# Ledger of designs, part 32: VHH binders against q9xw16

Target 1, 132 residues: q9xw16
Amino acid sequence: MSGWNAYIDTMTAAAPSIKRCAIVGAADGSVWARTEADNVFKASEEELKTFVALFNDVTQVPAKGADIEGVHYVVPRTEESLIFGKKENTGFFAVKTKSAVLIAVYEGPNEVAAQVRKAVESMQTYLNNAGY

## First folded at step 20 (VHH)

Design zh4
Fold by ESMFold2, fold request of step 24:
Structure zh4 (fold): chain B 132 residues (1-132), chain A 119 residues (1-119)
Amino acid sequence: as target 1 above (132 residues)
Amino acid sequence: QVQLVESGGGMVQPGGSLRLSCAASGFTFSDYWMYWVRRAPGKGPEWVSTISGSGERTYYADSVKGRFTISRDNAKNTLYLQMNSLKPEDTALYYCAAEEHDVGWPDYWGQGTQVTVSS
């Protein structure tokens, strides 16, 4: 939807180091919005379905890590509604809301990653308060 | 300032055991998620294990689960890694590390202690 694209714009504006991001349905991984054009978020529907299911028990994720856009990330720890992973100088943050999972892929040092986390969690809070 | 000093490495035969220690100073140890990360020759860092500040939560890479145990003694500002049933592929420089930015990856690193597993 048109309104969902605005949330993509809000997150990328808040943390310009986000390379790609998406909002997907928490139940099935269906794409509600994503970065497009030169920054297309290219995870497959099959991959996203597998990924969002990880939120059924985040404590099981560290043992095997997670895949996004065909890239395997190590996930050394998780939090109740947060899965975050690292591969060399790149990483992702994924947070769950009532209805959605917000995914942001970034590149940069941990200080940059902290800005990405703040942007994604700010949007998580907003969507939860709006009932999504 | 922040210091992490590993010890306990050495040479051991396959199937053997070692216990690594990491002495921490320059920060409030109990507030930090702590990590063991290793580097095999010619490879980048490989995450091994993570422990919460209180010690209540621990996580392990699938390759070491059931063989390695991470623990901490907050009264002594010391992190431990008990390594059992060691294999040649466990040969690496083992780093103690601490997370500062709450991003699920460490910021502070020790200089490492060498573990060599050979017949």
Scores: ipSAE 0.840, ipTM 0.922, lowest interface PAE 0.6, mean pLDDT 94
Fold by ESMFold2, look of step 20:
Structure zh4 (fold): chain B 132 residues (1-132), chain A 119 residues (1-119)
Amino acid sequence: as target 1 above (132 residues)
Amino acid sequence: QVQLVESGGGMVQPGGSLRLSCAASGFTFSDYWMYWVRRAPGKGPEWVSTISGSGERTYYADSVKGRFTISRDNAKNTLYLQMNSLKPEDTALYYCAAEEHDVGWPDYWGQGTQVTVSS
């Protein structure tokens, strides 16, 4: 229960510009952990189910972009296991592990976004190595 | 010292074609994801197309897919946008842009080249 929350804390500590983040199941978008309290991650169950399904073929995502927390982001390109989007001074990074999707929403310029990407990819590597 | 200089814009009738070029200097062109982004009068930036450093991967916004083709010539450090079947809605200032921070959005921008589609 409380074990998944430690991974949320690790990512937000590594990149303080992360405003909200979550770990969700890759198959169904179910929330395993998320930021709470002052910065609750508010994506709906239906939105998360739609979102994680984008990883079935990331090459299709740029045409229409992606929605998280009711916010539409442009997604100019993707990488295998990575969907990332931009809206004005905000954005998100989402990475897929064997069984989960890690989502981080941030504010800041591209230099700040680079720190967020590094934090999320470090956790992606850790969870993959642990079998998740 | 990064420099991006667009050219090839102009006035064209609906249904016409234009080819935009972007001359790049000050960086290793073939290592960079490149972008076309446009800005219509009174509107914010609209992403149009993206191409990988090698040119093997390309992406298009739904609004231009099938009509526009992004390409690059890495030997000439030049990015292109072939624009066919132009519509009045394509009227905008078109920017060439390059991504440095690997975050899926450009860092360097040209001054833009104007495309005007009208009768």
Scores: ipSAE 0.834, ipTM 0.920, lowest interface PAE 0.6, mean pLDDT 94
Fold by ESMFold2, fold request of step 24:
Structure zh4 (fold): chain B 132 residues (1-132), chain A 119 residues (1-119)
Amino acid sequence: as target 1 above (132 residues)
Amino acid sequence: QVQLVESGGGMVQPGGSLRLSCAASGFTFSDYWMYWVRRAPGKGPEWVSTISGSGERTYYADSVKGRFTISRDNAKNTLYLQMNSLKPEDTALYYCAAEEHDVGWPDYWGQGTQVTVSS
């Protein structure tokens, strides 16, 4: 029903190692779209509200890490519009656009993670260019 | 060809200080985010600290912030960790590590240097 689901499909097709992903509002963490059915992105609305607020100052994130879907990730460093974390063989990439945060959760080695980063940053660029 | 060689570990009493070094070769050291990661007996890796290639950005795990200082000397291809106010909980094998894939976690690892904090 939402046009945002097409962007979910685009990201998962570009990096099949993405296990779950979502597009959420940057201001409040409201879910615009997410993977559904067998691969439901399970973060609560309250968790997402807390998560997107981390983008207010990404330099403070490494001290305590970040939680997504009830999983705690270490975040050894950040970039201006990117928070990314690691938990054993799993991780996440979260990028901020003008209006949204794109979140992708993956499993695999660093080479796989690099493919996921490329996919989410390509979508970040696309949405920013489109005004979102 | 990438080599990371840690040194400076040892036995120290609680409250003491220790300075770890890591000699790097086989890559352009100043281009790489560098890490200290530790592994306590029977536990998985625990991230300690990260420093940018230029040294301008540093990050610390909350458990070591204020006690440990990461630094680098790009002219000598050397990474450092100054550890002050050491606690028994800091006992671990300390690894120097480098990030290749830009994914926020290291790809290259040294062999580690042992730090033991005990009375």
Scores: ipSAE 0.839, ipTM 0.922, lowest interface PAE 0.6, mean pLDDT 94
Fold by OpenDDE, fold request of step 21:
Structure zh4 (fold): chain B 132 residues (1-132), chain A 119 residues (1-119)
Amino acid sequence: as target 1 above (132 residues)
Amino acid sequence: QVQLVESGGGMVQPGGSLRLSCAASGFTFSDYWMYWVRRAPGKGPEWVSTISGSGERTYYADSVKGRFTISRDNAKNTLYLQMNSLKPEDTALYYCAAEEHDVGWPDYWGQGTQVTVSS
């Protein structure tokens, strides 16, 4: 799974407004890769397990929001394979692939958030095509 | 340019009802996800409701579910918020907002309409 770190690097390079990000197992929330050093993605495995389960029915997520790294985000809407949250000037994008969930936490206005979504969805497409 | 103008706010007794309207112009209204967001004194913005361009998809915060209904008339370029069973905690400035960047949060905001629920 060491190769997954390269995908973290790819996403963070593509969208500099990403503060932290992770690739986790869609089934159990296990961490496959994450930002480290000064930008450690700090969500616990228990939290991630709960989070990835949200994809079982994304239509219910807006009512309750979503928690990442102990922070509660509002989720005003969802897409079938996309959960995106907002809190003040921060937010996250989470996309589901065949076997993984990619999570990117960012800071900045919607203009930069759009770049984060693009980076995450680009990786989503790549991984899906690769069978992951 | 995008313009959003809210109306319909006012003062109402607890348990009362209000219907907010938002007149939109300067963009293709039906292509945009629209939002209601409110801000109470001393508090940050609180998401209230979201509606898709076609109106087929709607979402609500738990605090307003079952009491508020978001709707839209694309022919009239108007967004609505029917508020029933109003509570004092619903007191806030209510903003109509439009999403441009497809990031799950609005980009354009109206000036807001004041809703005050008080006995």
Scores: ipSAE 0.906, ipTM 0.952, lowest interface PAE 0.5, mean pLDDT 96
Fold by OpenDDE, last read:
Structure zh4 (fold): chain B 132 residues (1-132), chain A 119 residues (1-119)
Amino acid sequence: as target 1 above (132 residues)
Amino acid sequence: QVQLVESGGGMVQPGGSLRLSCAASGFTFSDYWMYWVRRAPGKGPEWVSTISGSGERTYYADSVKGRFTISRDNAKNTLYLQMNSLKPEDTALYYCAAEEHDVGWPDYWGQGTQVTVSS
């Protein structure tokens, strides 16, 4: 799905603090696009399958946290279509669209994290409007 | 300026209870997600609990779920943590914290109140 790479580029351009990023299928966690080269998103298919399933009931995620790329993140709270985690000076935002989950891993303080969230949610809105 | 002042800490035996309070000032308390986070010596911060501005939504770490209860009184600008069935592993400095940037993590922190659970 080469067309999805453009959306990865859009998010990473909008938020330079994104270290790695991926667009995966909401149903099965299949990777549609991801950052590559020096910033390869390295979550396994099995891990992603488990991760996207968290959106079936986001209220249960905070108690257990979430794992991405073999790293465990605390999840102090969730929203209906948003899971965000924290680990030291890093974190992630994961948003669900109609058919996809967008995942962005970032590094930096809350100020830059806010920009990452904005970028990911903007893409979420765009994709939802496009029917994805 | 944002101020958060914790109180209510102390020493208790295992199985005991404590109630922590946090007095907030310098911001519109009811608009903020509030947190309790603790830090044991030699360890990093450990998230304990989160509560929404209205108090309608609460979240707990698995380690404290069923034993701790987070609550708030917006009229008094006060955050609470009721801790029951305390264990030695609950020993830590407990911080009250407030979230500003809506990123799922606090921005402002109090100085903390010490909780020690020991027989």
Scores: ipSAE 0.907, ipTM 0.952, lowest interface PAE 0.5, mean pLDDT 96
Fold by OpenDDE, fold request of step 24:
Structure zh4 (fold): chain B 132 residues (1-132), chain A 119 residues (1-119)
Amino acid sequence: as target 1 above (132 residues)
Amino acid sequence: QVQLVESGGGMVQPGGSLRLSCAASGFTFSDYWMYWVRRAPGKGPEWVSTISGSGERTYYADSVKGRFTISRDNAKNTLYLQMNSLKPEDTALYYCAAEEHDVGWPDYWGQGTQVTVSS
């Protein structure tokens, strides 16, 4: 157990609709922490490397979408440090900090998704302020 | 009550053009991200395009980029989709949609307008 697992717990506690989530290195997609047990975040290292690189130019992401855990999500728009995808009743929020990318996969309607975004962005703010 | 009413659909030949309109009411139109999403028979919804409240930011699916143009007239509470170089695979019911929760996906949807591209 690493200290980063605590942040996973914080996000999942704040937004119970999060099915899986991970904290990965922004530079290389290396996994620092992820949900485990029945909710294992299963993105491969290669996939995560590709994913975090999307933040180099988020404006290009909507055209192609994004893949997480072998699932393709449409990305109808992006923010500077935010990539959010949608697929049917599922989606993800990915936010970039100074050194990390936080990824949360959720299931539910937009009302539920809003809580997930809030949880992830709160963690983003916290980590940024902490220098991460 | 939020209302979105699409119009402008029809049948055109490949290579043709159509301009869709969406009349919005019941909310402050200029404050909302607006979307075009289409659905072909037997398929799930396909995102087409997104535009910010001010109209300054636009996004397109790769399948329509360079052919479709999303725009809006906030004074008229109207969303537009200019569709050029239409292809048979563009055949679908086209929905105008508005985003409420700021989650990158719409909350309110119109009834849709049918676009059929066929020779």
Scores: ipSAE 0.904, ipTM 0.950, lowest interface PAE 0.5, mean pLDDT 96
Fold by ESMFold2, fold request of step 21:
Structure zh4 (fold): chain B 132 residues (1-132), chain A 119 residues (1-119)
Amino acid sequence: as target 1 above (132 residues)
Amino acid sequence: QVQLVESGGGMVQPGGSLRLSCAASGFTFSDYWMYWVRRAPGKGPEWVSTISGSGERTYYADSVKGRFTISRDNAKNTLYLQMNSLKPEDTALYYCAAEEHDVGWPDYWGQGTQVTVSS
């Protein structure tokens, strides 16, 4: 699906500190597109199904945190449609659209993370407006 | 200049209580998500609790839920952590922290206040 890969390229270009990212179906975690080649996003479909279900009630996430690619992240707070987590010098942002969840894994300080958040939320807005 | 100064730590027996305070200055306190994070001997940071600027949203790690209460007094620019039913595993240096970049993790940290739970 060449069209979905373009969205991956757009996010990584907007925030070069994104190490890996994916677009997955919100209902079941099926991978629509992901970073490939040297930076393969390696979460399993089983892990992604569990992960996207966290969006059913984001207020429950902080108590236990979240797992992506077998890595456990602390999640000190959430926002509607946003789950974001931290582990040492790495972290992730995940945003939900009407049909999808956008996941970006990054490395760097909070200033870098802010750029990743902006890139992911810009794509969230775009996909929501397009009906996805 | 942002300053966060914790106080209220000390030695307490298991089952006891302590109230930590954090005096904040150098920023508009009510606009900031605030945090308690602790470091036990020989371990990295462990997130404890988070509170929104207005105080309306609070979150707790499972390990402290039901025993600890985060609160704030925006008129006094002060963050609190009420700690009840303390256990030896709560022994740590407790940091007050503030988030600036909207990324779900704090940017500014206090010096910490020591809590020691032992008989």
Scores: ipSAE 0.838, ipTM 0.923, lowest interface PAE 0.6, mean pLDDT 93

Design zh4
Fold by OpenDDE, fold request of step 24:
Structure zh4 (fold): chain B 132 residues (1-132), chain A 119 residues (1-119)
Amino acid sequence: as target 1 above (132 residues)
Amino acid sequence: QVQLVESGGGMVQPGGSLRLSCAASGFTFSDYWMYWVRRAPGKGPEWVSTISGSGERTYYADSVKGRFTISRDNAKNTLYLQMNSLKPEDTALYYCAAEEHDVGWPDYWGQGTQVTVSS
């Protein structure tokens, strides 16, 4: 699982506006890796279990929004393997791979959010190609 | 320059209906996800509805689902919001907005049109 920490570092290096991020199991929300120290990703396993289950039907997510780390985000739209979240000057991107969900919480305007999405989706592509 | 101009707001009684319009110019309207977002007095912005460029995909906040309908006419560069069964809590300034950066939130905003629901 130590190898997964490297992927966290890769995403955070690619997008400095990422405040916290995690890689979790798509099936059960188990944490494989997450930001720590001053930027601890604080979502509980129970919360993450609920969150990853949203990918079973992303079309239903916008009506209700999504919760991460005890914070409620509006979800104005979704894509097949992508859930957006927005709250004031913060937001998150969550993307699903074959076996994982990558979650990145960010702060900043849309211009920097775009960099976060790119970083997360780049990692998504890499992991998918690697069989994860 | 990107320009979004809302119209159709007004005062209605509870249970009434309004249809908002948004005239868009200065960009390729059909390529953009469009939004309605409202702001009530003393509150932050509240997402209302989203529609894809083609109009094939629509999303609604739970608070308006079943009552509001978002639509668009790309030939006329116009976004619409049909609001039925209006409630006092729907009172707000309603903004038309366009998404540029593909991040699930708008980048361009209109000046807003006031909707007041009151007896």
Scores: ipSAE 0.903, ipTM 0.949, lowest interface PAE 0.5, mean pLDDT 96
Fold by ESMFold2, last read:
Structure zh4 (fold): chain B 132 residues (1-132), chain A 119 residues (1-119)
Amino acid sequence: as target 1 above (132 residues)
Amino acid sequence: QVQLVESGGGMVQPGGSLRLSCAASGFTFSDYWMYWVRRAPGKGPEWVSTISGSGERTYYADSVKGRFTISRDNAKNTLYLQMNSLKPEDTALYYCAAEEHDVGWPDYWGQGTQVTVSS
């Protein structure tokens, strides 16, 4: 899906601190697009299936945190369509749309992370409005 | 200027209880997600508990769930952590913290209060 790769480029351009990101199917975690080459998003199919299922009840996530790319993140709180986690100076934002989950892994302080949240939520809104 | 001042730490026997307090000033306390985070000797920070500005939503790490209770009194600008059934592994410097940037991790930190569970 050549068009889906453009959305990856849009998010990474909007928030350069994003190190890796992906758009995956909300039902099964299948990868629709991801960063590649030196910054490949390398989560397994099994890990992504487990991860997207967390959106079935985000209130249960903080107790145990979440794993992405084999890295464990603490998740101190969640929001209705948002799971976000922290590991030292790195973290992730994941948002759910009607059909997809957008995942961005970043490095940087909280003010930089805020740019990542904005970029991911802007894409969430765009895809929801487009029916995805 | 934002200030967070923890108190209530001390030494306690395993199985004991302790209540931590955090006095907050310099911001509208009820608007902020608040946190307890602890640091054991030689370890990095470990998230313990989170509470919403209104106090209606609370979250706990699995390691403390059922033993610790986070609460807040917005009229007194005070955050609390009630710690029951304390274990030696709860020994740590406990920090009160506040989130400003809406990124799910705190921006402002107190100096911490020491909790030591031994004997």
Scores: ipSAE 0.845, ipTM 0.925, lowest interface PAE 0.6, mean pLDDT 94
Fold by ESMFold2, last read:
Structure zh4 (fold): chain B 132 residues (1-132), chain A 119 residues (1-119)
Amino acid sequence: as target 1 above (132 residues)
Amino acid sequence: QVQLVESGGGMVQPGGSLRLSCAASGFTFSDYWMYWVRRAPGKGPEWVSTISGSGERTYYADSVKGRFTISRDNAKNTLYLQMNSLKPEDTALYYCAAEEHDVGWPDYWGQGTQVTVSS
């Protein structure tokens, strides 16, 4: 857990607009690490299990959107290993690695969201190269 | 200067059809993901459909799937929305929009074209 927490710290440092984030198992949504203390990532195990299953076919996600932390997001498009959604001035980016899904929830305009995307995709690449 | 100009809206009875167009200028049209987003009176934006720059990937909100078809003609810099089997709940101002920052939401918006579905 403490080793995985360093990756949480790396992502939040790279994109300060990230309000909450987590690393969860791609197969079952189990939480490997998450933001804690004053900004706890609060998705339930049931919600995370449902969420990570969306990566089984990302092309089906836009029709109904996605829920994270009890918040519903519209998902107008996806990419092969990326689900991203919007709700008013907030949004999320979720990327899949070999074994995990990285989830970041942010607030801000599209320029800020672009920084978040870069941070989570950099970590996606790192974890994939490390075998995760 | 980016411009998006919608047209083709109007009044139609339930079950009818309309075809919306959006003329784009001021950017390389084929490089951009394009969107239709609608806003009913007193409501926030509701995403309707998205199309990739090449036109090969399309996505639809569940509420319009099977009834609406998004398409584009990159030679004419024009985006389209074919709307069939229209329902009263489709009544809204329909916006053409373009995504610049690769974050899954548009940056540029047209003025909208009104679609009204009523008997």
Scores: ipSAE 0.840, ipTM 0.923, lowest interface PAE 0.6, mean pLDDT 94
Fold by ESMFold2, last read:
Structure zh4 (fold): chain B 132 residues (1-132), chain A 119 residues (1-119)
Amino acid sequence: as target 1 above (132 residues)
Amino acid sequence: QVQLVESGGGMVQPGGSLRLSCAASGFTFSDYWMYWVRRAPGKGPEWVSTISGSGERTYYADSVKGRFTISRDNAKNTLYLQMNSLKPEDTALYYCAAEEHDVGWPDYWGQGTQVTVSS
């Protein structure tokens, strides 16, 4: 029913190393769309509510890192609308738009991570321009 | 071609201080986010601190905040870590590292300098 699933497909096609991703409401972490089937993005409502609240002040995130899908990531730095974290050979990028947070979890070296960042930021720009 | 060479490690008693230095070459130092990352014996890497190319933004792991200070001198291509109020759990090999891909994790690593905090 929702066209939001097409945006999930667009991000995963643009960066095939994305293992799981989701679009969630920035205010409450409610899931608008996510990867499904064998690669279900499995984060609880409580975890997502806590996670999106980190965007209230991204400068505080590095001290303690961030959790997604019950996995703890180190977050050595942030940018105004970007929280990104690392755990061994895996990581995540999360970007905030006017009303949503886009989350992508990937595996691979830094060159692969750069492709993921480009994909999520392209979608961030698109959604912001569309009013979301 | 990129070189990062740490120095200033040593043995110190709990409560003591050390200042680590990292001499950088082979890249435009002021364009790079720089990192201190440490590795205790038998453990994986633990991020300690990060500083922007200009030095205007700094971040610290909660375990070192208030005790450690990252800084840089772009005229000397040198990164620093001032470590105060050292604890036994700070014992580790401390690596200087540089980020190239803008993904929030380093690409280039030094060989490390050993810090040992023991009474």
Scores: ipSAE 0.842, ipTM 0.924, lowest interface PAE 0.6, mean pLDDT 94
Fold by OpenDDE, last read:
Structure zh4 (fold): chain B 132 residues (1-132), chain A 119 residues (1-119)
Amino acid sequence: as target 1 above (132 residues)
Amino acid sequence: QVQLVESGGGMVQPGGSLRLSCAASGFTFSDYWMYWVRRAPGKGPEWVSTISGSGERTYYADSVKGRFTISRDNAKNTLYLQMNSLKPEDTALYYCAAEEHDVGWPDYWGQGTQVTVSS
């Protein structure tokens, strides 16, 4: 298991409501690590390339939403390094580090989603401090 | 204790205008991201617009950009939605909503106000 896989395990352990999770390159969307087995993160290379490019101008994302794993999410607002989407009782948090994008897809109410955001942003902070 | 009460809905012809209001109480209004979300018959909720606590940041769905304007008066604890150039597809129950958990989606919802666009 790569070092990046360990970070996937850390996030999923911190927030059990994460259904699928991935760490991808911010520049090209290349997959560095992802959940596997029964919870395979299934986004294609082309989709991820498009997704990470959304961070070039996050202010434009709400108008169009975002697609992950072939699922369309509404994005009611964004932050400079954060894109979060919603679909029914599911959603995602995507945070950008210096060199990576962390993506977590979750299921549950807002109270649970808050825990997912905390886990992902905690990892974001850790990686940024580590230079990644 | 949180209350959101929408008003201003009605029936208009295509191309017409409406201004929705939402009276908020039971919480510190200015601290909350506020939303307009609509639900058309037989469809799920559709996000319409979002505004930050201070009102400095606004976001719109592509379907309403250029036609709708979200605003707020924190002194009056009121959220607004100015709707111009209305279309039949804008027909829906419009909800005022408030975000509590900072997750990009509302937690509290009003009962909604009906907007009907028909010739």
Scores: ipSAE 0.904, ipTM 0.951, lowest interface PAE 0.5, mean pLDDT 96
Fold by ESMFold2, fold request of step 21:
Structure zh4 (fold): chain B 132 residues (1-132), chain A 119 residues (1-119)
Amino acid sequence: as target 1 above (132 residues)
Amino acid sequence: QVQLVESGGGMVQPGGSLRLSCAASGFTFSDYWMYWVRRAPGKGPEWVSTISGSGERTYYADSVKGRFTISRDNAKNTLYLQMNSLKPEDTALYYCAAEEHDVGWPDYWGQGTQVTVSS
């Protein structure tokens, strides 16, 4: 739970354009850690449960897009363990590990978004190698 | 150097069909995810459809699924959008676009081709 906050700090340090992020359980969307205070990741438990279930078949996501923190994002394509979406100058990356889903919400152009993807996927690899 | 040139737009009555084409140059076409995105009058961009470099994976917005078909001919460096059962709400400037940064949104854009659906 609280011990997962170090991973939040690592991701936000690696990609400063991340505005909010969270680590949630892949099975139920329970929050293991998130950004807090004035950058609180605000998704409800109900929203997160719905969101992580999208990873059961990522190919169905583009038709309707995805909601995070009550914000609707278009999702033009997905990859096996990655759902990523866009709304105006903001977006999100969400990756699945063995046990968790990492979610990062960012602001910036595609060049900035690419660095967010790299940071999130680096953590995905680390957690998978650690058994999570 | 990257160029995307759309064609095939025009005026059509509701229920009609059009096929849009996009000629691509300046990059290895078969390596790129390609997109159709449209802009209706007074609105921002609306994603329509996406196709993988090989053409094996395609995705559609709910608003066009079943009516529009994205395809590509990698030997001719050409992207297509077959538009059937057109509705007035499909009236828009249609852009061909290509993704460079692997972030699920395009970087390169054409000039667009106008589709107008009205009686």
Scores: ipSAE 0.837, ipTM 0.922, lowest interface PAE 0.6, mean pLDDT 94
Fold by OpenDDE, fold request of step 21:
Structure zh4 (fold): chain B 132 residues (1-132), chain A 119 residues (1-119)
Amino acid sequence: as target 1 above (132 residues)
Amino acid sequence: QVQLVESGGGMVQPGGSLRLSCAASGFTFSDYWMYWVRRAPGKGPEWVSTISGSGERTYYADSVKGRFTISRDNAKNTLYLQMNSLKPEDTALYYCAAEEHDVGWPDYWGQGTQVTVSS
């Protein structure tokens, strides 16, 4: 298992409400690691390429939302390195590091979503400090 | 307890204008991201607009961008939605909502105010 897979395990362990997650290249959306087996992250490379490009101007994302794994999410607001979407009882957090985008898809109420955000942002901080 | 009370709804003709207000109480209003969300009959909730605690950051759904303006008066604990160039498809129950968990979606909701756009 690559070091990136270990980071997937760390995030999913920290937030059990994460259904699927991935670490992808910020430049091109290439998949570095992802949940697999029963929780396989299903976004295509083409979709991920489009998704990571949203970080070029996060202020424009709320108007039109974002797509992950063929699912359209509303994005009511963004932060500088954070795109988060909502659909019914599901959502996602996507954070950008120096070289990567971490994406976590979750299911549950806002209380558990908060745990997911914490897990993803914790990993973001770790990777940034590590130079990634 | 958190309380959000919408007002200002009504019936208008296409092309008309309305200004919605939301009176907030029971929490430090200026610390919260605030939202307008609407729900039309038979449809799910549709996000309309978001505003930061300070009011410096605003976001709009594409469907209302250029026509609606969200604002707030923190001294009055009031959220506003100025709606211009109203269309029949804007007909919905409009909710004022507040975000607690910082997850990009509201936690507290008002009762809603009805907006009907019809000729």
Scores: ipSAE 0.907, ipTM 0.952, lowest interface PAE 0.5, mean pLDDT 96

